# Designs tried in a protein design chat: VH-VL binders against ATP synthase epsilon chain (atpC). Part 4

Target 1, 149 residues: ATP synthase epsilon chain (atpC), of Salinibacter ruber (q2rzv2)
Amino acid sequence: MADELTVDIVTPDERSFQGPANGVRAPGIEGSFEVREDHAPMIAAFGIGPLIVKTQAAHEYADMHNDRIIFATSGGFLEVIDNKVTVLAETVEPASEIDVERAESAEERAKRRLEEGVQEEERETHEAARDRARNRLRVAMGKVGTRQS
Below, E stands for the ipSAE of ESMFold2; O stands for the ipSAE of OpenDDE; V2 stands for 0.75 times the mean of E and O plus 0.25 times the DockQ between their complexes.

## First folded at step 1 (VH-VL)

Design e02 (from e01 with heavy chain R98K P100R L101Y Y103D G104F S105W G106S R107G Y108P F109L; framework fv_emicizumab_arm2)
Fold by ESMFold2-Fast, scan of step 1:
Structure e02 (fold): chain C 149 residues (1-149), chain A 122 residues (1-122), chain B 107 residues (1-107)
Amino acid sequence: as target 1 above (149 residues)
Amino acid sequence: QVQLVESGGGLVQPGGSLRLSCAASGFTFSSYAIQWVRQAPGKGLEWVSSISGSGGSTYYRREVKGRFTISRDNSKNTLYLQMNSLRAEDTAVYYCAKGRYYDFWSGPLDYWGQGTLVTVSS
Amino acid sequence: DIQMTQSPSSLSASVGDRVTITCKASQGISNYLAWYQQKPGQAPELLIYAASTLQSGVPDRFSGSRYGTDFTLTISSLQPEDIATYYCQQYNSYPLTFGGGTKVEIK
């Protein structure tokens, strides 16, 4: 059964999702949060982490349980008003489209730079690169949320 | 190519009104938040107001709230700033600046107009 | 409001020098910080966004980094055309706020 909540996820490059949903979980700056039907109006920033759309509708990006769509994101903003959720993300990558080998290489490169020693001003940039790569790996392997994929 | 062209600046006396326009081309106007940013002579950049791509959300600097109104006409690719009850401290070059991201989230300002000078003086 | 504090207010350097400009946010803004270059009599131009992402067309001698609430713009080898005032800006929340600017001059 479809709920009244609608979700639109866009990046500078494409519209990644459009359709009905039961909820959206985002990696908020102050911690993970979830928007469901009849949520109060809000605008919230989010960072590197999994972006999860819970839906009863069939979708090509749905996980093995056919109840959620998981994206790796590097950050953005989420607006909810009148049961319409708009997500404006810098990057959004569906779990099924993540190149695991590329993500492993990116993580190793960032780890190597951190181990070689960087200026404090540069450390967080390399940590962010590592965190983006780790997030992509966790999403691809289905190691997010409360369910095993 | 992305282009923003401001107009409507000029000399006005304290307490007067002016309406600025920003004509946009080269991008899908209704998809992007756009802002007004001002710069007083010899001073730094100061954000004034923002409007979402749809026009559904507006934001204002505290000192201009209630005096300035930002609006847009997406059918004409034009942004407006209605400035009422002008004060000497509003004297500045006013820039129209496009947000890089979509709709309500401006993000960084990737394209700027040339600016239009507003002088509030008796 | 989030305050953005830039240092120094001005600096003089020689062509070929490494120039560093810093910007401190009064509270956490993640990577939602941009750097702009403004040449005399011209509109500002975006150099860097998301703290470290170089805008298309900007020379690779420009780079940005973040450590907590401290942000740095680096010009690895100053060129004459880099004489300008540089501004940081946070876009984490409204009101949008700019740093006070750093004027870069040649010695």
Scores: ipSAE 0.005, ipTM 0.531, lowest interface PAE 12.4, mean pLDDT 86

Design e03 (framework fv_emicizumab_arm2; at its last look DockQ between E and O 0.04; V2 from the best seeds 0.00; counts 0 for: pae E 14.2 > 2, placed apart)
Fold by OpenDDE, look of step 2:
Structure e03 (fold): chain C 149 residues (1-149), chain A 124 residues (1-124), chain B 107 residues (1-107)
Amino acid sequence: as target 1 above (149 residues)
Amino acid sequence: QVQLVESGGGLVQPGGSLRLSCAASGFTFSSYAIQWVRQAPGKGLEWVSSISGSGGSTYYRREVKGRFTISRDNSKNTLYLQMNSLRAEDTAVYYCARSKIYYFGSGSYHFDYWGQGTLVTVSS
Amino acid sequence: DIQMTQSPSSLSASVGDRVTITCKASQGISNYLAWYQQKPGQAPELLIYAASTLQSGVPDRFSGSRYGTDFTLTISSLQPEDIATYYCQQYNSYPLTFGGGTKVEIK
């Protein structure tokens, strides 16, 4: 099948992906959303979760599974204009590059802090840290179907 | 308050032309995509055309592509639909409808405001 | 094109009844689904967007739900003022498409 979208994924540090795709799936605020060919123009925020690029294009550092490149992201914005998808993410990590041990440690650290009790002002920070770590682990293990699409 | 008012409808013979207008008020016109949606008598709703806020992007249903042209004048807060080579099947009430766009949420292109419509009748 | 199969085409129910209207998308449209109410002789009005978000000003007897590509509009307790034709609409991809509509009448 032909790739109908042009996708550009960037972080503050680097360009994580650029190339053709037939779909982009992001963890939106109101659930996972998927951009396909001739998607209506939009700007949407997305949160912690899997960022999935459906493409037949090869990527040097991407983890390809069933014509999908799966990234762990901590959130950002996605813009769609005329079959051009621009993703501005805080973090993007392909599944194959995720340090599982680091993620496990991060999850445990956040969990411990939450269990020990934190100020209300800090709770969200630790919850987010926990969620990011869990997401990385899920993505690394290929478990990306947890959010509603 | 958001307001959309269609005009320009009327009776036209097949092969004729007609230009519809939609006057908008109560919001920043250029910030919103706007659509034409039509409804044949006693029938359902049918999307016709869309135009982005800036006017840089336009979309058409296949049946009207090449015959209809959507445009906008943001300085006049007005949306247009130039309809050429009209056919009997183009007979309908034509609505203009505003899209709701989220900049910091899930993008929603649903139509939150509609005009009251203008009737276009194509008949010999 | 994404087809929206809406059912039923029409229904008649009594005041106070629970009414359910369904739309099935031929393809995945995520939650980019809206429901509209059109009363006789009037323009459509937005009821639900994002599959389940109630538009401001709409009575809470209206609700929307999603299961995959299946979408449901529910009126928990039908009121006389709810006599109208209801439409679903996907705005995931162009061309934007509507369901065929459901005419709701009261017995």
Scores: ipSAE 0.012, ipTM 0.605, lowest interface PAE 8.6, mean pLDDT 89
Fold by ESMFold2-Fast, scan of step 1:
Structure e03 (fold): chain C 149 residues (1-149), chain A 124 residues (1-124), chain B 107 residues (1-107)
Amino acid sequence: as target 1 above (149 residues)
Amino acid sequence: QVQLVESGGGLVQPGGSLRLSCAASGFTFSSYAIQWVRQAPGKGLEWVSSISGSGGSTYYRREVKGRFTISRDNSKNTLYLQMNSLRAEDTAVYYCARSKIYYFGSGSYHFDYWGQGTLVTVSS
Amino acid sequence: DIQMTQSPSSLSASVGDRVTITCKASQGISNYLAWYQQKPGQAPELLIYAASTLQSGVPDRFSGSRYGTDFTLTISSLQPEDIATYYCQQYNSYPLTFGGGTKVEIK
């Protein structure tokens, strides 16, 4: 296939990204995976983690190098077909829009509740809240992805 | 027309050093990653090393890491492979090959153009 | 490392025959597989990339296909100039790896 890769990231609330890209990295259930031009058809679930779009040009959400857009996501599904990537995510938050103080507070609340011995039925909910907050902090601080070889 | 020309091969004793060069022409050199691939006499193809378009990312097969260094000079359209502490098993024809840049670094692209190779023989 | 198992290691066929070469990846590599042709004494040349995309200038008797981690190169009607060794290569993950090669000869 010779067509350029296009990416569409959608949540229930908005379309977070739409356009050509060089690749997408998602926090897959079995581990991080990357989609670039000419990827085979695929549908994959992903969880809490960084969702990264590699672009060639400056974008309002791009990092300091003007080549990556990093989102904190809580999970969803990614479909690839004919060089078209569709991401259907519950949430995506651009690194530049993350409220660090709110994320720190959320992590601390979840950790406190887990330490106090929550009911078994609530444990997964508080663990997810903690993990989402930690992910937001890592994304906001640029501690995701690597440029080393 | 795209052209890649390797040079610098020759006979060297075990423990010796050689520097290979790959001269590129006919394309924007800095816009492509370049690969070193080797082939021992009568054997198959074996990937050796990769370098990104800017030179900022390099990759090596396990057996050459620490002994070989890939580098490039984009102002001269030239790729290098510095080979130190050479061993008999490094004897091969060394090819340079071109691939698209892949910015995440987890993998690469296909090798669309290849040089004709330069022979390295490591023997006493 | 991703192991690429290529079969057969060699084959002999007649001009006009349909030739099939297979390559199996030890783990998922999506479509990130290329096929190269190497004639005796020459450098390899790209035939197919992205599992099934024909390189410009390559005759349409060559085709590639994928099913899971199984990849196939097909020559629909073998010609004398197709005598060569064929290699598959995964470019999904470092270290990049090649299959062992398939030598195609005329009977």
Scores: ipSAE 0.374, ipTM 0.807, lowest interface PAE 4.0, mean pLDDT 90
Fold by ESMFold2, look of step 2:
Structure e03 (fold): chain C 149 residues (1-149), chain A 124 residues (1-124), chain B 107 residues (1-107)
Amino acid sequence: as target 1 above (149 residues)
Amino acid sequence: QVQLVESGGGLVQPGGSLRLSCAASGFTFSSYAIQWVRQAPGKGLEWVSSISGSGGSTYYRREVKGRFTISRDNSKNTLYLQMNSLRAEDTAVYYCARSKIYYFGSGSYHFDYWGQGTLVTVSS
Amino acid sequence: DIQMTQSPSSLSASVGDRVTITCKASQGISNYLAWYQQKPGQAPELLIYAASTLQSGVPDRFSGSRYGTDFTLTISSLQPEDIATYYCQQYNSYPLTFGGGTKVEIK
């Protein structure tokens, strides 16, 4: 296309990525979706899952041979306007920085609490903790799929 | 308008030192990685050194490591190459070139804008 | 280190001719390959990055392609202003390396 897609990924406390890209895939509440060059203006919520930036630029977090950067995210919002994608994430964690042993421990702890029976009011909290840990493990171990449009 | 202007080249004896400067304008200097690339007279292009936007990460070709130091002053929009212990094989036109990226601390490996170059001649 | 073997070293062609220049990488570099044009007495300029993506402002008579570790720059119809030396450059890994160059002249 004529204009280059620009991506800015921030959390409340830091900027996790800013630069050119040819696509961003996010774990939308209603399913995975991807934004590419010349996408119509949009705002969308996303949940726990992999957040993938497809980019030709070299980056310390990138799988350079596959032209992508993969983050584990716990959710947030994505906005695209005029080929600028702004991602406001609650958390993001690049695959290379995920502590696998701690993520395994967190998943096991959440599973145990759910198996033991938690009060109904606390169930969603423990399910979210389990799902965040599972996502972090999937991202860290490279089990995230990529689709070409 | 993006501009990169090199200066500081000249004639120097083997074992001598020179400091090259590259003045940048027309873009947010601190958001780009910058490199030095050299070209011996009548020869091809050769990458010399790279520095991240912040200056926190530096990279050198093997033959200049320990002799050359890349640095930047983001408050003056200026890139530097300190060249010590110069040898005849360092004779070249030295270009500064920026990487096609827009984010702090990240490196890029291809060069979208180049300066006009400054000649360094190392001769007895 | 990744060596880039560029061929031919020079060529002469007529205005309107199709010109092809090749680069072979000594290892896999995916699509992390750029092409530069250096006109006589000038600094290099980026033509193509990511093996096949044209830089803004580059005429569409220029194109790039990849087959394995073999990369090709094509000028579909050579123009007088295309007299230059062309270089490929890999950006898969440090040290960054260039091909030896191809000097293109008009007959």
Scores: ipSAE 0.000, ipTM 0.509, lowest interface PAE 14.2, mean pLDDT 83
ESMFold2 (binder alone), look of step 2: mean pLDDT 91; pTM 0.939

Design e04 (framework fv_emicizumab_arm2)
Fold by ESMFold2-Fast, scan of step 1:
Structure e04 (fold): chain C 149 residues (1-149), chain A 124 residues (1-124), chain B 107 residues (1-107)
Amino acid sequence: as target 1 above (149 residues)
Amino acid sequence: QVQLVESGGGLVQPGGSLRLSCAASGFTFSSYAIQWVRQAPGKGLEWVSSISGSGGSTYYRREVKGRFTISRDNSKNTLYLQMNSLRAEDTAVYYCAKEGRIYLFGTKYYFDYWGQGTLVTVSS
Amino acid sequence: DIQMTQSPSSLSASVGDRVTITCKASQGISNYLAWYQQKPGQAPELLIYAASTLQSGVPDRFSGSRYGTDFTLTISSLQPEDIATYYCQQYNSYPLTFGGGTKVEIK
């Protein structure tokens, strides 16, 4: 498995990933989905959530077990063709590098603004900020992708 | 499979110049950053310089900045280190080392493969 | 600059002994630490990267661990071929820095 499927994660503003993998799980617009070896060709959009690369060699970002790299992502597109997964993400941040205090502050700020009331045009922006902060916290604290899949 | 071969070392007088080369094979040369690391006789390892895969970014330790120039020719799979105004303290074995990483765009480079080294001696 | 303090500078141990080498970073470097082995007259070789990930082909008697800014390389059962100098390296930021090295000799 790991020697057939390859994964490339591309983000011009942050570091990304390249290497063999057993699978990639993405926070799809209509729900989480996973790509493994011999997946049919596809292109899919994904949103705010955990991006999980399953690989036996990538221990530095593993949260609760040594076969996963977990990233917090804000969205992007995933393409699969000929056992090659290409992820074009706006952001990807490894769990081990998330600044928990900054994420907590961001969530508190966004929640407070939403509670105080915002213009409808601003509401989506603050909701997205809250969701990104919550996702970063959950990823950093190991509350995603750490159970048996 | 992956191979790095340094050459160009030798004896040179203080104030002289020398150009080191590192010939690479067994990987897509232009996709990987490569580093120069030196080791003075009986001493430890010391990072000297790094160059990105495209050659667009270069980094130097303070003591060699302005005297050494790292460059690469991706069409020839070769890395260079032009060393000018050489000093006695530059005497060392110079290694080239290929980056190892799981990131495509990060600047986090450990060294998964090393060349055999080439000795530079700066003495009268 | 991130300073890497490695200890001890040298040690002598018997075949079969457990050997522990430590490396301390002057500031946080996450898991961006590698361990290299350099045998006499040879180039360094990668043993461990990302603080604890064993390089392909390296014997499983080698292991790495992290606690905060403290990093440990362990050889669970020293073999004659392990006579070498070991170096840690941080690759979190430039300039890249190495520890001073630990020379391992067999009694």
Scores: ipSAE 0.000, ipTM 0.522, lowest interface PAE 13.8, mean pLDDT 83

Design e05 (framework fv_emicizumab_arm2)
Fold by ESMFold2-Fast, scan of step 1:
Structure e05 (fold): chain C 149 residues (1-149), chain A 125 residues (1-125), chain B 107 residues (1-107)
Amino acid sequence: as target 1 above (149 residues)
Amino acid sequence: QVQLVESGGGLVQPGGSLRLSCAASGFTFSSYAIQWVRQAPGKGLEWVSSISGSGGSTYYRREVKGRFTISRDNSKNTLYLQMNSLRAEDTAVYYCARETYRIYSGYTVYYFDYWGQGTLVTVSS
Amino acid sequence: DIQMTQSPSSLSASVGDRVTITCKASQGISNYLAWYQQKPGQAPELLIYAASTLQSGVPDRFSGSRYGTDFTLTISSLQPEDIATYYCQQYNSYPLTFGGGTKVEIK
């Protein structure tokens, strides 16, 4: 289909997703944004947050409502051209593959480091670690926006 | 550049006390968690205790909890392990090790990148 | 507590041999596993962290891999200076735990 939106999500290590979609929501630097079919060409940076692929196509990563796939991402770039969305992400982790216990541990460690009063340069690094862990927990628990079913 | 130097080990009788020190240099001491790891003669490595950079969080292996107290003085770049009610089973070389981190594939991973030379504690009568 | 079962407890190999040491976690620890080398009379030294990331300065004949809760340390071509005891360690949760160690000797 010529007007069908297709999504390709790649990291340095693998292709995390490829297929048709109704939309992609990314945690943009200026706030979350969504790309649907017939979007104008663009390139946008995104940060730590949920990356959501809206699709009714069958997929092992689909949520319980079978209408989207939710990933935890640490940031990257999204390109749109001719109804093809290419996501180049530092990391992408499907909700179903998130180790909740590990994410809780990571959040706790980052919070402790911040509580310790680290130097300012290091504070940003630990805040990012906390935010990544917190994002993984939100994604794993499905607390990433309103669902319609 | 980064150095950790343990001291304070020695011979002590069962029921006695010792305080170990770990002197740190070459890095911002208060920004790093530090671990105590021990090794009994001819045996493997055994984690004993850890302390956060601020000293606000401490962790202990079960067998030493209540007897050992980990602490730090960030103004002196020194870590301590106060060991009370010592037992023959506490005989070991005690190492301090710096816990560092690296951002790896979107996760922050932690590991012990620098170790001191160790100080021997012998508990015998 | 997470138990780290390391095997074998000791091995003897010839210079140039491929050596594999295994470590199994009793529960999921993701990649939060490090490998340390301890030469006789010396403090442990970090070889690998995050299951497979080689520490700066460590020869590339050392490698680490993971499959589920099974971890392996491989020395592709054993050298005389590699004679040591090797330990795995999980840093996923407290209490931190080490494997029992593997003593590597030249035959």
Scores: ipSAE 0.000, ipTM 0.516, lowest interface PAE 14.1, mean pLDDT 84

Design e06 (framework fv_emicizumab_arm2)
Fold by ESMFold2-Fast, scan of step 1:
Structure e06 (fold): chain C 149 residues (1-149), chain A 125 residues (1-125), chain B 107 residues (1-107)
Amino acid sequence: as target 1 above (149 residues)
Amino acid sequence: QVQLVESGGGLVQPGGSLRLSCAASGFTFSSYAIQWVRQAPGKGLEWVSSISGSGGSTYYRREVKGRFTISRDNSKNTLYLQMNSLRAEDTAVYYCARVKTITYGGYTYTHFDYWGQGTLVTVSS
Amino acid sequence: DIQMTQSPSSLSASVGDRVTITCKASQGISNYLAWYQQKPGQAPELLIYAASTLQSGVPDRFSGSRYGTDFTLTISSLQPEDIATYYCQQYNSYPLTFGGGTKVEIK
C-alpha cells in the first residue's frame, strides 16, 4: 500500500475536496472517528456534524487552521480502501463559506417551532433543521476540533 | 509579487553543519506549505522535506531523516533547514518552493507554484 | 516509493516542431502530476499541474495529458525560448518524486 492517504469528498453537485491528507475525521453514527494511513478497509455511515481533513497543503481560506480544513456536513458514507478515503456526502460546506446570519436565523426558526409544538411526524424534520444550523454555526466559529466526540 | 530567497549555503567539510534560510515575501506566509528541493550538479531534482503552513506537520526523504530538520518562523516569514552530519551526497543547489496539494471548493490547489533562486551547498574536503 | 520514468533523456528538434515528452508512474497517481521547466542557470518554473491544467501565464502551446499511469507533455510548436530541461513530479504520495528530466535542445 501507498504510505500517503488520499481523500476525495464528493456531493451530488461537486467535488468538495480532493488531495493527499494525513487524516479525515467524520461524525459517525456511533460517534466521531478518524481515518489515517494504513486503516483497514471499511464503509461507515455518518450524520450531521463536522467533517475534518488534516492536510499538508495550505490555501488562503480562513477555515484552514492547524493544518486542517473543516466542513459542515449533513450526512453520508465514508469508504476506506488501499489508503484511499472516499466521502459521499449529502452536503459539505466549508467553514469559510458559511453564512452565519442565515444559519442563526435557521436555528432560531427551528428552535421556536419545536418549543411552540409540532405534530409528531414533523418533529424529526425540525430537529434535523436545528441540528444542521447548529453544526454550521459551530464550524463557522471554530468551536470544533479533531478530538471532539 | 511572490518572492522566495534562499541563503546560508557554502563549503563545509563532511560531518559539518549548515543552516539554510528561505525568506518569503508577497504572500501570507503562514497560509502556505513549503518544501525544500535539491539538485546535485548536473543531475535532476530531488525532494528533501516539506512543512505545513502552521509547522505542525513535517516530512522528510529517507536519506536525510534524523540529520535534517525543517522549521519555520511565521512571525519572520522565514523557513529553515538545519543540516547536520553532512555527507558528500548532500552537495546540491537547495531550493525552497511554495506548495499546494489539494482540490477544495471546486478549485484545484495542487501545484508547486513559486521557487527561490537556490543556494549552493558543497560538502567536500 | 513511486518511481517516475521520463523519456527521452534528451531530444533535439527544430523551431516549429511538435515535441512530446513522456513520464510513467510505477503505480497509480490519478492526476497528481506536475510538469516543470528549468532553463539553464535558473530555478524550475511550474508549467502544468493536475496532469493537464496549464499554469496562468504559460503559453498555450504547452499541454499535458494522461492515459492510466502514462503522462505526456506536448509543445505544439517549439520556440527558441523553450530550450530547457523538463521534469515531471508526482504529488500523490510521500516521498514526492521527480522524473529524471528531459533536456530539449534546438537544432
Scores: ipSAE 0.005, ipTM 0.494, lowest interface PAE 10.2, mean pLDDT 83

Design e07 (framework fv_emicizumab_arm2)
Fold by ESMFold2-Fast, scan of step 1:
Structure e07 (fold): chain C 149 residues (1-149), chain A 121 residues (1-121), chain B 107 residues (1-107)
Amino acid sequence: as target 1 above (149 residues)
Amino acid sequence: QVQLVESGGGLVQPGGSLRLSCAASGFTFSSYAIQWVRQAPGKGLEWVSSISGSGGSTYYRREVKGRFTISRDNSKNTLYLQMNSLRAEDTAVYYCARGRYKYWSGYFDYWGQGTLVTVSS
Amino acid sequence: DIQMTQSPSSLSASVGDRVTITCKASQGISNYLAWYQQKPGQAPELLIYAASTLQSGVPDRFSGSRYGTDFTLTISSLQPEDIATYYCQQYNSYPLTFGGGTKVEIK
């Protein structure tokens, strides 16, 4: 429909979301940005951070009170054309599916590796692992885009 | 491994109160929305109430709103349904059912065995 | 409220038969529909969610499909253990609503 914004989130393993939405916010390379109805055509890369879909309808990942779905993502590309948002993400994990204890362990391991002094080639890998774990923790604990503190 | 066990059902007179419990085990309780679904004898399924994983959002069918209160204690992995001003039409088996996700899941992947509530004079 | 209408209310079929149960939503619900199986004296069990996604551990003789606001549950070859009442449920919006159920018996 011309006036309706639709969002399609796809990873290599599955389609994580498909449906109408009021907007989508992505963790762009140069800062967070939001796409709403009638947005200009765009292709943008995004990195590790929260991917937020503002829903029009109930969804298994949405809190009906908030009308939002929050995903932890490790990066990808977002395309907007004719009120259709297509997100091609490396990973997308709904807040409610995040294993907090495992994310905490992953952050601690990455921090320890960085503190012990890794090779320069490996440093970026461990920093990315740390950032992914931190993002998963923030999303799981609702520290991004929640109506409640 | 996932288990939901309801308790607290029984016979109660119209206008009375009853509190149901649902003890959960085998999963991270706070990560899942949980629902109460009831079924009157010989009748179909009827959604009663939902609570988000954090307990911050609650929802009720119209006929029980103001009489029933859903709550949860994530430190004890237990869900509750406080039922006040009970009516004959509240007679049913009450099931505790797990939604898949912390914030929302309107479908139910695991169910308890149910606890019977009979409201009769 | 979204009304879910199931048909038939009951059916009798033979072992090995193809069984179809339909569910119609009174308004658009996208794929936000689940199917449950309830055997006599037991709690319901999830069969299908998102209209067509089979729950892990459910036999592949069960399948779900959607056409607009019409949803179908199919049992390709009825088995004795499939004797049960089947319910559809929409989760597009609150209040969550179930169909009236379809009782499947063997003749």
Scores: ipSAE 0.000, ipTM 0.503, lowest interface PAE 16.2, mean pLDDT 84

Design e08 (from e01, 17 letters changed; framework fv_emicizumab_arm2)
Fold by ESMFold2-Fast, scan of step 1:
Structure e08 (fold): chain C 149 residues (1-149), chain A 122 residues (1-122), chain B 107 residues (1-107)
Amino acid sequence: as target 1 above (149 residues)
Amino acid sequence: QVQLVESGGGLVQPGGSLRLSCAASGFTFSSYWIQWVRQAPGKGLEWVSSISPYGGRTYYRREVKGRFTISRDNSKNTLYLQMNSLRAEDTAVYYCAKSPFYLGYDYYFDYWGQGTLVTVSS
Amino acid sequence: DIQMTQSPSSLSASVGDRVTITCKASQSISRYLAWYQQKPGQAPELLIYAASSLQSGVPDRFSGSRYGTDFTLTISSLQPEDIATYYCQQYYSTPYTFGGGTKVEIK
């Protein structure tokens, strides 16, 4: 049988990635973590941050070095069983598809709302919107962690 | 039954243009990377170009970059290769070929068309 | 670019013989190598992927193996219908490159 690590990234609306990989890094609640081949069974939550797939195959979402695919994600869950990684994310957006102008506008709107003063119940919503926009900008500009070849 | 059928090949003079088509059936065309692979008479296989499922990403071998354009129309299940500024060394049978993984890129080519011959000669 | 060196360029063998074709990558490509069979006048057909996985519908006499950057396609008992040219292909990275091909003929 196949002993290779396979990755499946799914959102409510679509499948964003499917194929073999060398590893997956997710922005875990307690900090970034990475799953590689032969990892023990695991289920972990992750939040807003970069989701990175390290792959030996070329892919349409690959970065300029053709060795990783970087997504901006807003959170979800990652499951590992029998060398199969399933990522169930609320959102994932490939770095190459991020609309930088739209992300800048979203960040500015969220900052403005926070500066104008919002009710306590709404503060978390606007902070999350700001953080999502900042993450999208960081991913689009390639400012995500240290590259490990 | 997966089928890929190429058309549009023919004889053309150096500097001329041709547009190749590949009609696909028997699978969800819009979900797979599709490639053009060529083979000069009596020679080996040579990858030419690849296109992503939604058409947003394209890749080319160095020798055809700027002269060839790969495209697709998912509503018609059809792949295209626009070939401009043709040279004698572009003479080959051109195959379209499908990648095996859903939204995965060029792992290997599980199905091929029968090919269409392009001859560039005076 | 990753260069795939295939050997021999041609071979002639008898029905029932064990045939071995080799392919060497110029760098590590892990298991990401496929083998194709092309019969005269026909399109190539996939035989093996991931160095050793047999494609559905392909006879069990075909097998593939890997040792480092060296890959081998074996036909355990050559049949008349196996007259063809065989190609290896790396799919580790673009541009995807093929070996030069091995023409298999029957004596």
Scores: ipSAE 0.000, ipTM 0.514, lowest interface PAE 15.8, mean pLDDT 84

